VHH binders against RNA 2',3'-cyclic phosphodiesterase. Designs and how they scored, part 18

Target 1, 188 residues: RNA 2',3'-cyclic phosphodiesterase, of Aquifex aeolicus (o66967)
Amino acid sequence: MKVVRAFVGFFTSKSINEVAERIKKEVDLKIMGKWVEPQNVHMTLQFLGDITEAQAIEVIKNLQEISKKNIPFRIKYKGLGVFPDVKRPRVLWIGVSEGANKLTNLAKEVARLNAKKGIIPKNSKNFVPHVTICRIKSYDRKTLNELLRKYRTVEFGEDEVNKIALISSTLTSVGPIYTVVEEFYLGG
Short names: E, the ipSAE of ESMFold2; O, the ipSAE of OpenDDE; V2, 0.75 times the mean of E and O plus 0.25 times the DockQ between their complexes.

## First folded at step 11 (VHH; framework vhh_nb_b201)

Design t06 (from s03 with S103T; at its last look DockQ between E and O 0.08; V2 from the best seeds 0.00; counts 0 for: pae O 4.0 > 2, placed apart)
Fold by OpenDDE, look of step 11:
Structure t06 (fold): chain B 188 residues (1-188), chain A 122 residues (1-122)
Amino acid sequence: as target 1 above (188 residues)
Amino acid sequence: QVQLQESGGGLVQAGGSLRLSCAASGFTFSTYAMGWYRQAPGKEREFVALISSGDSTYYADSVKGRFTISRDNAKNTVYLQMNSLKPEDTAVYYCAKEYLDWTGPDYYFDYWGQGTQVTVSS
């Protein structure tokens, strides 16, 4: 059975990509990991993992429904964080301040509708609004702590969330390729 | 397909020098960090040096001051200049490409060449 690795979300603006690049340069080799390519920087509302084509169709239907019932909204990016914690960081991300609740509600709605169709990711966790910028392999603890402290209250700009999409990912020798399977504009 | 091919290894006397090369293909070389690892008999593969896409370098303490990593993006090649070689440097040296997997928990290096033997005699 053919499956596709996919997630629900949207790509961030160029400005936030630039922030990620700056941070990467700032920490240089003191934080080693997979830095998300600029073109791949995104907000994940729900990671689906490997889904069937039939499931993908259901997700698309759900997204269409959601998009009709929701209107565009603004979000502000603020601060850096890590998952799971600073003692064993695995993911470095940019946080969301304003609009976080709206994102959360949107994510919950996506999850709810997908679940109704029996689409339940294995790694389902509570949604935390964030933009992943690096998957950490190794790090200098001092550098990381200083980084998090330095940017704790720094605002990185804002985006308008005006569309949601089912996005597939294909791993290649040059990194993952994200492909929009289908997208829907909010309020459309 | 990603390919890494090491060359330049050989037998050298203690205090001598070698320059290793790694020819890379199958990916956008200039956008990836490249690294050198080595594995001595009976030991685990260990990190030697890394050069970022921005030409920043990092070295293992054991080789710092003696080894120099560099790259030529036009040639898709990464180099390891090894000076003041010691018997302890004897190992198979491997070229490594930065790991790109957005789905994986780990990120470091995923592709390795076949390696080149470096033997330092006392």
Scores: ipSAE 0.032, ipTM 0.378, lowest interface PAE 4.0, mean pLDDT 90
Fold by ESMFold2, look of step 11:
Structure t06 (fold): chain B 188 residues (1-188), chain A 122 residues (1-122)
Amino acid sequence: as target 1 above (188 residues)
Amino acid sequence: QVQLQESGGGLVQAGGSLRLSCAASGFTFSTYAMGWYRQAPGKEREFVALISSGDSTYYADSVKGRFTISRDNAKNTVYLQMNSLKPEDTAVYYCAKEYLDWTGPDYYFDYWGQGTQVTVSS
């Protein structure tokens, strides 16, 4: 059985796509890991893991229904955070201020419809709107704490959320390639 | 609790072959990607190969065509077949389990076994 690694979400605009490169340069090797390339910066609403073609078809049908019942909305990007916490940081991310509740509700709708088809989320119990910029391998604790403090109130930019997509991930020797399988504009 | 135990390392001559095994326990093996990393003395640990839960495989350029990763879900075991070995393949080889939470669609491995030494002599 052939599968594909996939998620539901959308790519961010250039308003924040270069933030990972700027912060990587600022920390000057004191935070090491896989920094996200501009073309790969995205918002994940639901990570699906490996899914079959039959499962992908069901997700696509669900996204079409969801897109008809939701209208575009604005989001603003603010602050930096880590998961799971500052003592065990694995993921460095950009947060969302304006529009966070709308993103959360959209993610809940996606998860609910997919769960009815036996497609469950592969991530943690709680959705937190975020845009990953680095998957951390190693770090200097002082540098990380200073970075989080410095950027706590910084606004990085904004996007209009006007579409949702099923996106596949293919790993290559130089990193992942994300491909839109199907996308739907909100508002039908 | 997650346990990864590598075996099959040893001393081989250049051009030879070796097969590594990693026995896994403490998690639902079939639902996670598994990988192999290696670390030579004085160097950073580096990616070698991974295999997804759906059996898709990916390789570092330095080993492509020479190494083959595979898995047996019935035995909860991942393998690395290493052919045409070179002295630069000398390293400790680590089995790795995917860490899935909060990492999204990218593969992220933050749990490694104890490692098995591979030494390739000329």
Scores: ipSAE 0.388, ipTM 0.696, lowest interface PAE 2.7, mean pLDDT 89
ESMFold2 (binder alone), look of step 11: mean pLDDT 87; pTM 0.870

## First folded at step 12 (VHH; framework vhh_nb_b201)

Design u01 (from t04 with K97R; at its last look DockQ between E and O 0.09; V2 from the best seeds 0.00; counts 0 for: pae E 2.4 > 2, placed apart)
Fold by OpenDDE, look of step 13:
Structure u01 (fold): chain B 188 residues (1-188), chain A 122 residues (1-122)
Amino acid sequence: as target 1 above (188 residues)
Amino acid sequence: QVQLQESGGGLVQAGGSLRLSCAASGFTFSTYAMAWYRQAPGKEREFVALISSGDSTYYADSVKGRFTISRDNAKNTVYLQMNSLKPEDTAVYYCAREYLDWSGPDYYFDYWGQGTQVTVSS
């Protein structure tokens, strides 16, 4: 069967790209990895992995329903973090302070409706609101720790969450290409 | 504990074929995308092929039409069938597992095997 590799989420504003660039410059070669391309910076509400076309249709229906029942809201970006932990960091991300609960509820609603259709997320981890900015390959421990401490309480601006989308991912020689399959504005 | 072990490498003449295997353990194999990378002497490690959990496949341009990646979930094994081998295919070939989290399908790999040497003579 034909499948599409996909996730539910939305692309963030350009301001986050600027933050990521600043962080990249600051750490220089002390943290090496694949920095997320500006056009690919996004918030993931649910990682679906490979889904069938039929499943994609169901996800789209669910997103449409969710979008009608939810209104736009603002979020504030704050702090840096890593997955899975500082001892073995793989992903560097920007956190969310205000609006985090609303994001979490939105993610839960997505998960709930998809589950009703037998669509299960790629992993069983709880939702953590974050924006990935780097996939870490190598790092200086001291630099990373200092970075995380330095920006622990720093706010990086705000964004309005006004739409949600099913987004597909296609691997190319230059990296992944994300394509909006279908998107819906919150509030209908 | 996650483990990946490659096998099947060796010496082969140009135009020949090899089939690499990667035995995986310590995780739910069927839920992960798996990839093959290779590293030639004096060069950086480069992507060769990927197979998703849904059996979608991706290849580097340099191996398209010659290499085939596949998987057997019952055996927790990913394979790389290499045909029409060229001297420039000489490298250590590594098996890798995709990193899974809420960040999405980013094709980032966090676990690697020890590698298997493939040498293609002229």
Scores: ipSAE 0.552, ipTM 0.788, lowest interface PAE 1.1, mean pLDDT 93
Fold by ESMFold2, fold request of step 16:
Structure u01 (fold): chain B 188 residues (1-188), chain A 122 residues (1-122)
Amino acid sequence: as target 1 above (188 residues)
Amino acid sequence: QVQLQESGGGLVQAGGSLRLSCAASGFTFSTYAMAWYRQAPGKEREFVALISSGDSTYYADSVKGRFTISRDNAKNTVYLQMNSLKPEDTAVYYCAREYLDWSGPDYYFDYWGQGTQVTVSS
């Protein structure tokens, strides 16, 4: 039996796709880790982990149902943050201001329908709208604190959320490759 | 809370084999991907192999065909079978556990054991 590593989400627009590269250059090796390449910048609504083909089919059915019940909406990207906190920063991310509640509701609906089919959330934490730009391995504390203060109120761009997808992640020698397994346009 | 204890390292002649073990505790082992990394003196810690919670495996190019990662969920243990060892495989080998919270679809390993030394002579 084969499994695929997958998530539900969507890719971001060009306006923020290159933020990771710009921030990486600005910090000049003072924050080290895996910086997300522009083509991989995305919003995760639910990380599924390894799922079987049968589970993928059920997720696809659920996404189709969800897409019929939701209309497109705007989101605005604002600020930088870290998870879990500034004392042990592991994930550097871009936040969401406008549209955060709509994203949260969409993620809850995805999780609710998948749970009815026994597809259990991969992580235990509540959904927080964010776009990961770096998975941190090491950092200079002063540089990180200054970065977070500098960008606290900066708007990076916006997207129209008009589709949701099941996306697979395949690890290769050149890094992860994301493949859209199936996507659905929101339309009500 | 999370504990990872590597064992099975030692001195081996080139062409030989070793099996590394990593005993895990303090978490639900079957839920997490596990990995092996290694660090030679004066070099960065580098990825060797990983095994997902669903038993998918991935290997660094330098070890493909020679190393095999496996797991035993009943024993909470991950293994690295190392065959056809070369002097270039000499390093401290670290067991690692996946960080799942908000890390998304990419693997991110942030919990480490203390390491076990592998030395390959000839």
Scores: ipSAE 0.531, ipTM 0.792, lowest interface PAE 2.1, mean pLDDT 90
ESMFold2, look of step 12: ipSAE 0.088; ipTM 0.496
ESMFold2 (binder alone), look of step 12: mean pLDDT 88; pTM 0.882
OpenDDE, look of step 12: ipSAE 0.468; ipTM 0.745
ESMFold2, look of step 13: ipSAE 0.521; ipTM 0.785
ESMFold2 (binder alone), look of step 13: mean pLDDT 88; pTM 0.885
ESMFold2, look of step 14: ipSAE 0.015; ipTM 0.382
ESMFold2 (binder alone), look of step 14: mean pLDDT 88; pTM 0.886
OpenDDE, look of step 14: ipSAE 0.524; ipTM 0.779
ESMFold2, fold request of step 16: ipSAE 0.438, 0.040; ipTM 0.752, 0.463
ESMFold2 (binder alone), fold request of step 16: mean pLDDT 88, 89, 91; pTM 0.893, 0.898, 0.918
OpenDDE, fold request of step 16: ipSAE 0.535, 0.431, 0.493; ipTM 0.785, 0.764, 0.758
ESMFold2, look of step 19: ipSAE 0.489; ipTM 0.783
ESMFold2 (binder alone), look of step 19: mean pLDDT 88; pTM 0.882
OpenDDE, look of step 19: ipSAE 0.427; ipTM 0.719

Design u02 (from t04 with S103T; at its last look DockQ between E and O 0.67; V2 from the best seeds 0.00; counts 0 for: pae E 4.0 > 2)
Fold by ESMFold2, look of step 12:
Structure u02 (fold): chain B 188 residues (1-188), chain A 122 residues (1-122)
Amino acid sequence: as target 1 above (188 residues)
Amino acid sequence: QVQLQESGGGLVQAGGSLRLSCAASGFTFSTYAMAWYRQAPGKEREFVALISSGDSTYYADSVKGRFTISRDNAKNTVYLQMNSLKPEDTAVYYCAKEYLDWTGPDYYFDYWGQGTQVTVSS
């Protein structure tokens, strides 16, 4: 294989990992699609797409540098949202309240250092702190609107962001397998 | 508008070969993964093969070693070479375009062609 599909990020704590299954049960088939398995629930700081081994080495070097310059911080998970917007909802996600700006700054630093090494993902989008719980295939509009209103102020849990990783994604017959290629603990 | 047009299907005897093509327009083809799915009567669509924007390929276990996916970014076309065909390969074959969310670590497909029928006789 010449390339690997990868992203920079971290996996969420156990308590937040099962929110997708709880919400799936609540909506009772009125929002259908690929609901994220608990073991796959994660925060993406930068999606890299297909990168070569040489590019992965440079990303790893950048993550090591970033980890030394940042200290651990708390984030709180709050609310539900959709991408790209409520008129064409494709992704249902959990938002971040406390720590959202720190996540955004961390994601910007990751992207900045990777760009200096010529690693500029072609499909990149503006960073919005989020945890995907469902990739929507079909939905009842009333159910989705009610769900978003119901959870607007609900807090789902929290995490300490104390490490960042390069994570690869491999498609299998049973879905994606995410593998930590390299991880670094934030300094303090 | 995104358009995907499959061609190359037909009737073939078991052990035979077919090459499917999918012409794409309405998006920057080279930046997206492309896939083939198939649907037999009364069954759900199932994954057949995927080729990433970086030319990495992935196959369902049932077709590994028999099918080959490829792409030509200059012609905005993805191909599926199907060899050693079996009756269980009988299905409508669909070309699919990757949909990317905000960060996109999963593969998800949101645009599909009309499909091309492949029928493999005993």
Scores: ipSAE 0.253, ipTM 0.620, lowest interface PAE 4.0, mean pLDDT 88
Fold by OpenDDE, look of step 12:
Parts: sequence; C-alpha cells; structure tokens
Structure u02 (fold): chain B 188 residues (1-188), chain A 122 residues (1-122)
Amino acid sequence: as target 1 above (188 residues)
Amino acid sequence: QVQLQESGGGLVQAGGSLRLSCAASGFTFSTYAMAWYRQAPGKEREFVALISSGDSTYYADSVKGRFTISRDNAKNTVYLQMNSLKPEDTAVYYCAKEYLDWTGPDYYFDYWGQGTQVTVSS
C-alpha cells in the first residue's frame, strides 16, 4: 500500500518567507540547522505523517467541508519562539498574534474531522500557531537568547488565510519538496 | 540513550556490492524514520536514503536504482544494500534517526552513529 507523508496547511507569503532569510543571515553560523527554504515556508495546521491514499481522500473531503464553512481571515506575524524551550531549542519559529484564535479553531476543526475518520497523527500535540524557519542542530546560546529578545515584539507582517491544502512532502538530497495535493479556498 | 551503530563497510571494487547495517537502541525504533547519509573527504555530508516509519523509501538521485534501504523493526536495524558501487560512492556512511515532532512534515535527522567507511576502488 502506497503511503505519502503529508500535512494540512498553507504556504506563507513572500514577505514572510523573506523574514526567514533575514533571520538566517543575521545569526550567520551561530545557529546551525536545517533552515526552511523560502519556497517551503508554510503554516502547518495538522501534521499527518505517513497516510494512505484512502486516508488522503478522506482528508481532502474534510478540507472541502471546512472550506465551505469558513471565510478568509487575516493573521499577523509577531515575535520569534522556539520549541520545546530555550534550554533545548529544536525548532525556531515565527509567531502569530492577531488571528491566532481563528487559526487555532481552524486547526481544531481539521483535527476533529480527520479524527472522525480515524486519521489521528501519532505524537500529536495541541496546535500552536507558528511558522517554522529552522530546525536547530547546534547554536550559540547567547546569540539565540539575544535573537529571541530582540524580536519578541517585532511584527513581521500579515497574511490572508484564504485557502487550506493537503500538502505532500518528498525528501530530496537538498531538502523536501512540497506538493499541493488538493487545495480549497475558504468561503466555498 | 539513543545509540546507532553502523557496520558492513569496507573496501570493494567498482561494480561490487556492500550491505550496511545500523543497529539502533534507546528508542521505539518502529515509530521513527531512519536514514543513511554519507560524507566524502572534503565534501559536505549528503543524504543517501531514508525509510519512513511506514516503510516509504526515498533516495538521492545519485543512488537511485543502485541502493536499497530497508528496515527490520524486530531487530531494530536499518539496512543499506549498495549495488553497482562506484568510486564516487566512497565515503563514510552514517546512520541517522529522525527527529520527530508535531510541528512539521520535514524529515530531520539529529542522531548519528559513528559511521562506517566505504571505499570503492577503480
């Protein structure tokens, strides 16, 4: 049975993608890891992992339903954060201020409908609005702390969330290739 | 603690074959993707192949059709069957464990073994 690694989400705007690049340049080699390529920067509503084709179909149906019942909304990006914490950071991300609740509700709805179809990702946690920009491998602690402090209240721009998609991930020698399997515009 | 131990490397003539093994411990093996990387002298470490927890496989273009990654969850072992080896395949081969979190779809590998040397002579 063929499976595909996939997630539900949407790609961020170019302006936000550029923020990631600026941050990367700013910290230089003091934060090492896998930086998200500009074209791959995205918001994940639900990471699904490896799913079957049949499951993918069900997810698509769910997204269609969700898209019909939800309208577009705006979100503002603000601040930098890390997962799981500053003592052992593994993920560097851009935060969301305005529109975070709407994103959260959307993510919950995705998760709920998928769960009804028995699609429940392993090791799933509660949704936290964020845009991952780096998977951290090594870092200078001082640099990271200064970075987080510096950008704590900095606004990076905004996006209109007007569509959601099932997106597949295929790893290559230079990184993952994301492919939109199916997308739906909010508002039907 | 997570431990990865590679084996099976050695010297082989071009066109030959090797089978690498990586014995894993310290985590629930079956729930993680595993990967092979390699690093040649003076070059950066590069991706070779991965196998997901669902047994999906991905290969670097340079090894497609020649290398096969597989896993035995009962033995907590990931394998790399290398056929039709070329001098360009000479490198230290590393086994890697996926870093798995809820946040994203990316395959990211953070645990590495000590590596095993593969040398392919002309």
Scores: ipSAE 0.304, ipTM 0.650, lowest interface PAE 2.0, mean pLDDT 91
ESMFold2 (binder alone), look of step 12: mean pLDDT 87; pTM 0.876

Design u03 (from t04 with K97R S103T; at its last look DockQ between E and O 0.05; V2 from the best seeds 0.00; counts 0 for: pae E 4.8 > 2, placed apart)
Fold by OpenDDE, look of step 13:
Structure u03 (fold): chain B 188 residues (1-188), chain A 122 residues (1-122)
Amino acid sequence: as target 1 above (188 residues)
Amino acid sequence: QVQLQESGGGLVQAGGSLRLSCAASGFTFSTYAMAWYRQAPGKEREFVALISSGDSTYYADSVKGRFTISRDNAKNTVYLQMNSLKPEDTAVYYCAREYLDWTGPDYYFDYWGQGTQVTVSS
């Protein structure tokens, strides 16, 4: 049975992509890893993993329902963080301040409806609003700590969340390719 | 502790076949995507193939139709069947585990084996 690796979310605006690029330049080689390509920078509401075509259809239906019941809202990007923690960082991300609760509610709604259809990701954790910008391989601890401190309260701009999408991922020799399977504008 | 150990490499003539194995331990194997990479002398490590936890497979264009990645969850092993081998396939082949993260499919690999040498003679 053919499956597709997918997640629910949306791509960020160019502005936040530029922030990610600036951060990359700033840290230079002191933080090495897989930096997310600008075109791939996104907010994940729910990582689904491998889903069947039938499941994808159900997710799409759920997203359509959610989109009709929710209106667009703005979010503010603020601060940098890491997963799982600063002692063993694996993921560098940009945080969300304003609009975080709305994102969280949206993510919960996605998860809830998908769960009703038996679509439950294997690695289901509580949603944390963030934009991943780097998968860290190696790092200078001092540099990372300074980076996190420096940008702790820095706002990186705003974005309007006006659509949600089912997005598939395909790995190639040059990196992942994300493809919008279906998207819906909030508010119908 | 996570461990990955490759085997099955060796010397083979062009047009020949090899089957690589990667034995995994120290984690719930069935929940992770596994990948094969290779590194030729003087070149960067490059992606070869990936198999997801749901048995979805991805291949580099250079190996499509010739290589097949598979897994046996009961044996905690991922395989790379290499057919129609070419001299340009000569490299150290590495097994890798994808970092399992709820944040998305970014295809980041956090654990690697020591590699197994594959040499294809002309």
Scores: ipSAE 0.338, ipTM 0.671, lowest interface PAE 1.9, mean pLDDT 91
Fold by ESMFold2, look of step 12:
Structure u03 (fold): chain B 188 residues (1-188), chain A 122 residues (1-122)
Amino acid sequence: as target 1 above (188 residues)
Amino acid sequence: QVQLQESGGGLVQAGGSLRLSCAASGFTFSTYAMAWYRQAPGKEREFVALISSGDSTYYADSVKGRFTISRDNAKNTVYLQMNSLKPEDTAVYYCAREYLDWTGPDYYFDYWGQGTQVTVSS
């Protein structure tokens, strides 16, 4: 039957939406891959993969419950990092300094409630607060190391985390289109 | 070492059929989305079809109803059944494996086969 590729998260504000394009220009093809366009820059709390409509309904119910139990909070974006590690970098991302623990707790609650409904993504991973800016295909090691060092203490901006959403991804011939399926504002 | 090997291409008359196969090795096949893309000379690469690890399928509008993507996880193989072929389907067809972002929701492909030529005459 039909499924949808989805994640729980939120889109970032203008404070960091263009960082991917800025960094892409700075590295001048020495780090190549899929750089995230400003409109697609987001924080993922839990990647769900393919879920059915019935599963999506349960996730939405869980997000509504979570939104009532959490109040808005500030996060600050700081530094660059890679996943899975510096020996095999696949993802270049912006980190979080202030508010990282609150994001982690929120992600754990999302995963916990979804697990109670049998929604346990097969590729579940430990949560690390971050915003992906490039999915790396090839890279110059020296350039990457210098980039990570240069940006260790740089703050890119901040956001107020005041809502969480179920977001779907649709592949088109020109790339992904993200659609907010349902969103909830955090209650104070 | 990740390896993708396409086969099943060839020359066929318009209205005919071909079945492409992509044999995969070097990774846990059942956990990845797999896709077919095609490229004719002088044209951009074009998405054709995708099948997720959860058996969800997506098709380019130009092939909907004519092409069927499927997978056999026991054989680590993805198929593309191509029916009602037309001259505009002529291209090199590539099998691709989804790049699993450490955290990610995006379809992006990190390994590609060498391609198999499909030529539709008339």
Scores: ipSAE 0.370, ipTM 0.685, lowest interface PAE 2.9, mean pLDDT 88
ESMFold2 (binder alone), look of step 12: mean pLDDT 89; pTM 0.893
OpenDDE, look of step 12: ipSAE 0.267; ipTM 0.618
ESMFold2, look of step 13: ipSAE 0.175; ipTM 0.569
ESMFold2 (binder alone), look of step 13: mean pLDDT 88; pTM 0.887

Design u04 (from t04 with S52T S56T K97R; at its last look DockQ between E and O 0.70; V2 from the best seeds 0.00; counts 0 for: pae E 4.5 > 2)
Fold by ESMFold2, look of step 12:
Structure u04 (fold): chain B 188 residues (1-188), chain A 122 residues (1-122)
Amino acid sequence: as target 1 above (188 residues)
Amino acid sequence: QVQLQESGGGLVQAGGSLRLSCAASGFTFSTYAMAWYRQAPGKEREFVALITSGDTTYYADSVKGRFTISRDNAKNTVYLQMNSLKPEDTAVYYCAREYLDWSGPDYYFDYWGQGTQVTVSS
C-alpha cells in the first residue's frame, strides 16, 4: 500500500523561521546535522509517520471538527532545549512559554480523535511544545552547553495559532518538501 | 538496545555486483524506515538509499538505476543490491535506522551499524 509521511501542525512565522540559520552560523560547524531550512520550520502537534490515503481522509475530518471547537491563541517562543536530554542531545529546539498549555491541549485532542480511528503514533513520548531547528548528528559538548546557557531566557518571537493542517513530507534528493494537504482555521 | 550489523562487502571489479545485508535487532523492524549511507576516505557520509515501512524507496541520483534497496520483515533484514559498480562507489557502507522519537516529519537516522567496506577496482 502507498503511504504518506505526515504530521498535524502549522508553519511558524518568518522571524522564527530564520533562527535555525542564525544559530547554525553562530556555532560554525561545531554542531553538525540536519539544520531545518527556513521554509520547513514548524510546530508539530502530532507526528503520524506513514499513513494511508484512507487514514489521511480520517485525519482531515478530525481536524475540521477540532478547528470548529477551538479559538485562536497566542504563543511565545522562548529558550533553546534538546531532546531527549543534554547527555544524549538528538534534537535542538526552540521552546514555548506563553500558550504551551493550550498547544498541549490541542495536541491531546488531535491524538484522541485520531486514536478513535486507529491512527496511533509510533512513539510513546508525551507531547512537549517545541520547534525543531536541528536534528543533531555530532556536536562539541562545550559549544552546545554554552549555546543552551546563552539562549535560556531569550525570547525569539511569537505567533498567533489560528490554523491547523495535515502536512505531508516528500523526500527528494535535496531534502524534504512539505506540502499542506488540508488546513483549517480555528473558530472564535 | 538497537543493533545493526552489516555484511556482504568486499573487493569487486568495475561492472560487478555486490549485495549488502543489514541484520537488525532490538526493535519492531517492520515499523521503521531503513537506509544505507556511505563514506569514502576524506569525504562526508552521504545518503545512498532509503526504504520506508511501506516499502517505498528513494535513491541518491548517483546510484539510481544501479542500486536497489529492499527489506525482509520476517528476517529483520534490509538489503542493498549494487549492480554496475564503479570505482567511485568505493566506500564504507553503513546501515541506518530511522529515529522516531522527537524526530518530527523528516527522516532522521541516529542508529548506525559499524559499516562494511566496498572496494571497486578498475
Scores: ipSAE 0.131, ipTM 0.526, lowest interface PAE 4.5, mean pLDDT 87
Fold by OpenDDE, look of step 12:
Structure u04 (fold): chain B 188 residues (1-188), chain A 122 residues (1-122)
Amino acid sequence: as target 1 above (188 residues)
Amino acid sequence: QVQLQESGGGLVQAGGSLRLSCAASGFTFSTYAMAWYRQAPGKEREFVALITSGDTTYYADSVKGRFTISRDNAKNTVYLQMNSLKPEDTAVYYCAREYLDWSGPDYYFDYWGQGTQVTVSS
């Protein structure tokens, strides 16, 4: 059976790319990892993993429904964080302050409708609004801690969330290629 | 605790074959993508092959058509069948598990095994 690795979300604005580049430059080689390529920077509302074509169709229908019932809203980016924790960081991300609740509600609605169709997320973790900027391989503890403290209350601009999409991921020798399968503008 | 243990490496002549195994424990194996990486002396660790939880496979261009990644969920094991081996395939081969979070379907791996040496002679 043909499957597609996919998630529900949206790509962020170019401003976030600039922030990521600045941070990368700042930490230099003290934090090593795979930095997310500019074209791949995104917000994930639900990681689906491998889904069938039939499931993808159902997800698309759900997104269409959600898009009709929701209007665009703004979010503000603020602070840096890591997953799973500072003692064993794997992911460096940019946080969301304003609009976080709206994102959370949107993610919950996606999850709810998908669950009604028997489509469950790849993992059981709760939604955390964030934008991943680096997959950490090695790091200097002091540098990371200082980084997180320094930017804890720093704002990184804002985006308008005006569409949601089913996005597929294909691995290549140079990294993943994300492709929009279907997208819907909020507000119909 | 998550554990990965590679086996099956060894010395083989060019053109020969090896089958690597990676025994996994400490997690729900069937829900994770698994990957093989390799590191040759003086070189960086490089991607070799990946198999998703849905059995979708991906290969580095250098091994495509020669290597086959597979998995047996009942045995919590991922395999790498290596055919038509070349001297440039000489490396320590590592098994890895994907890191799962909400960041999306990015292909980031952790919990590396200790590796198994593969040496291909001319």
Scores: ipSAE 0.495, ipTM 0.764, lowest interface PAE 1.1, mean pLDDT 93
ESMFold2 (binder alone), look of step 12: mean pLDDT 88; pTM 0.885

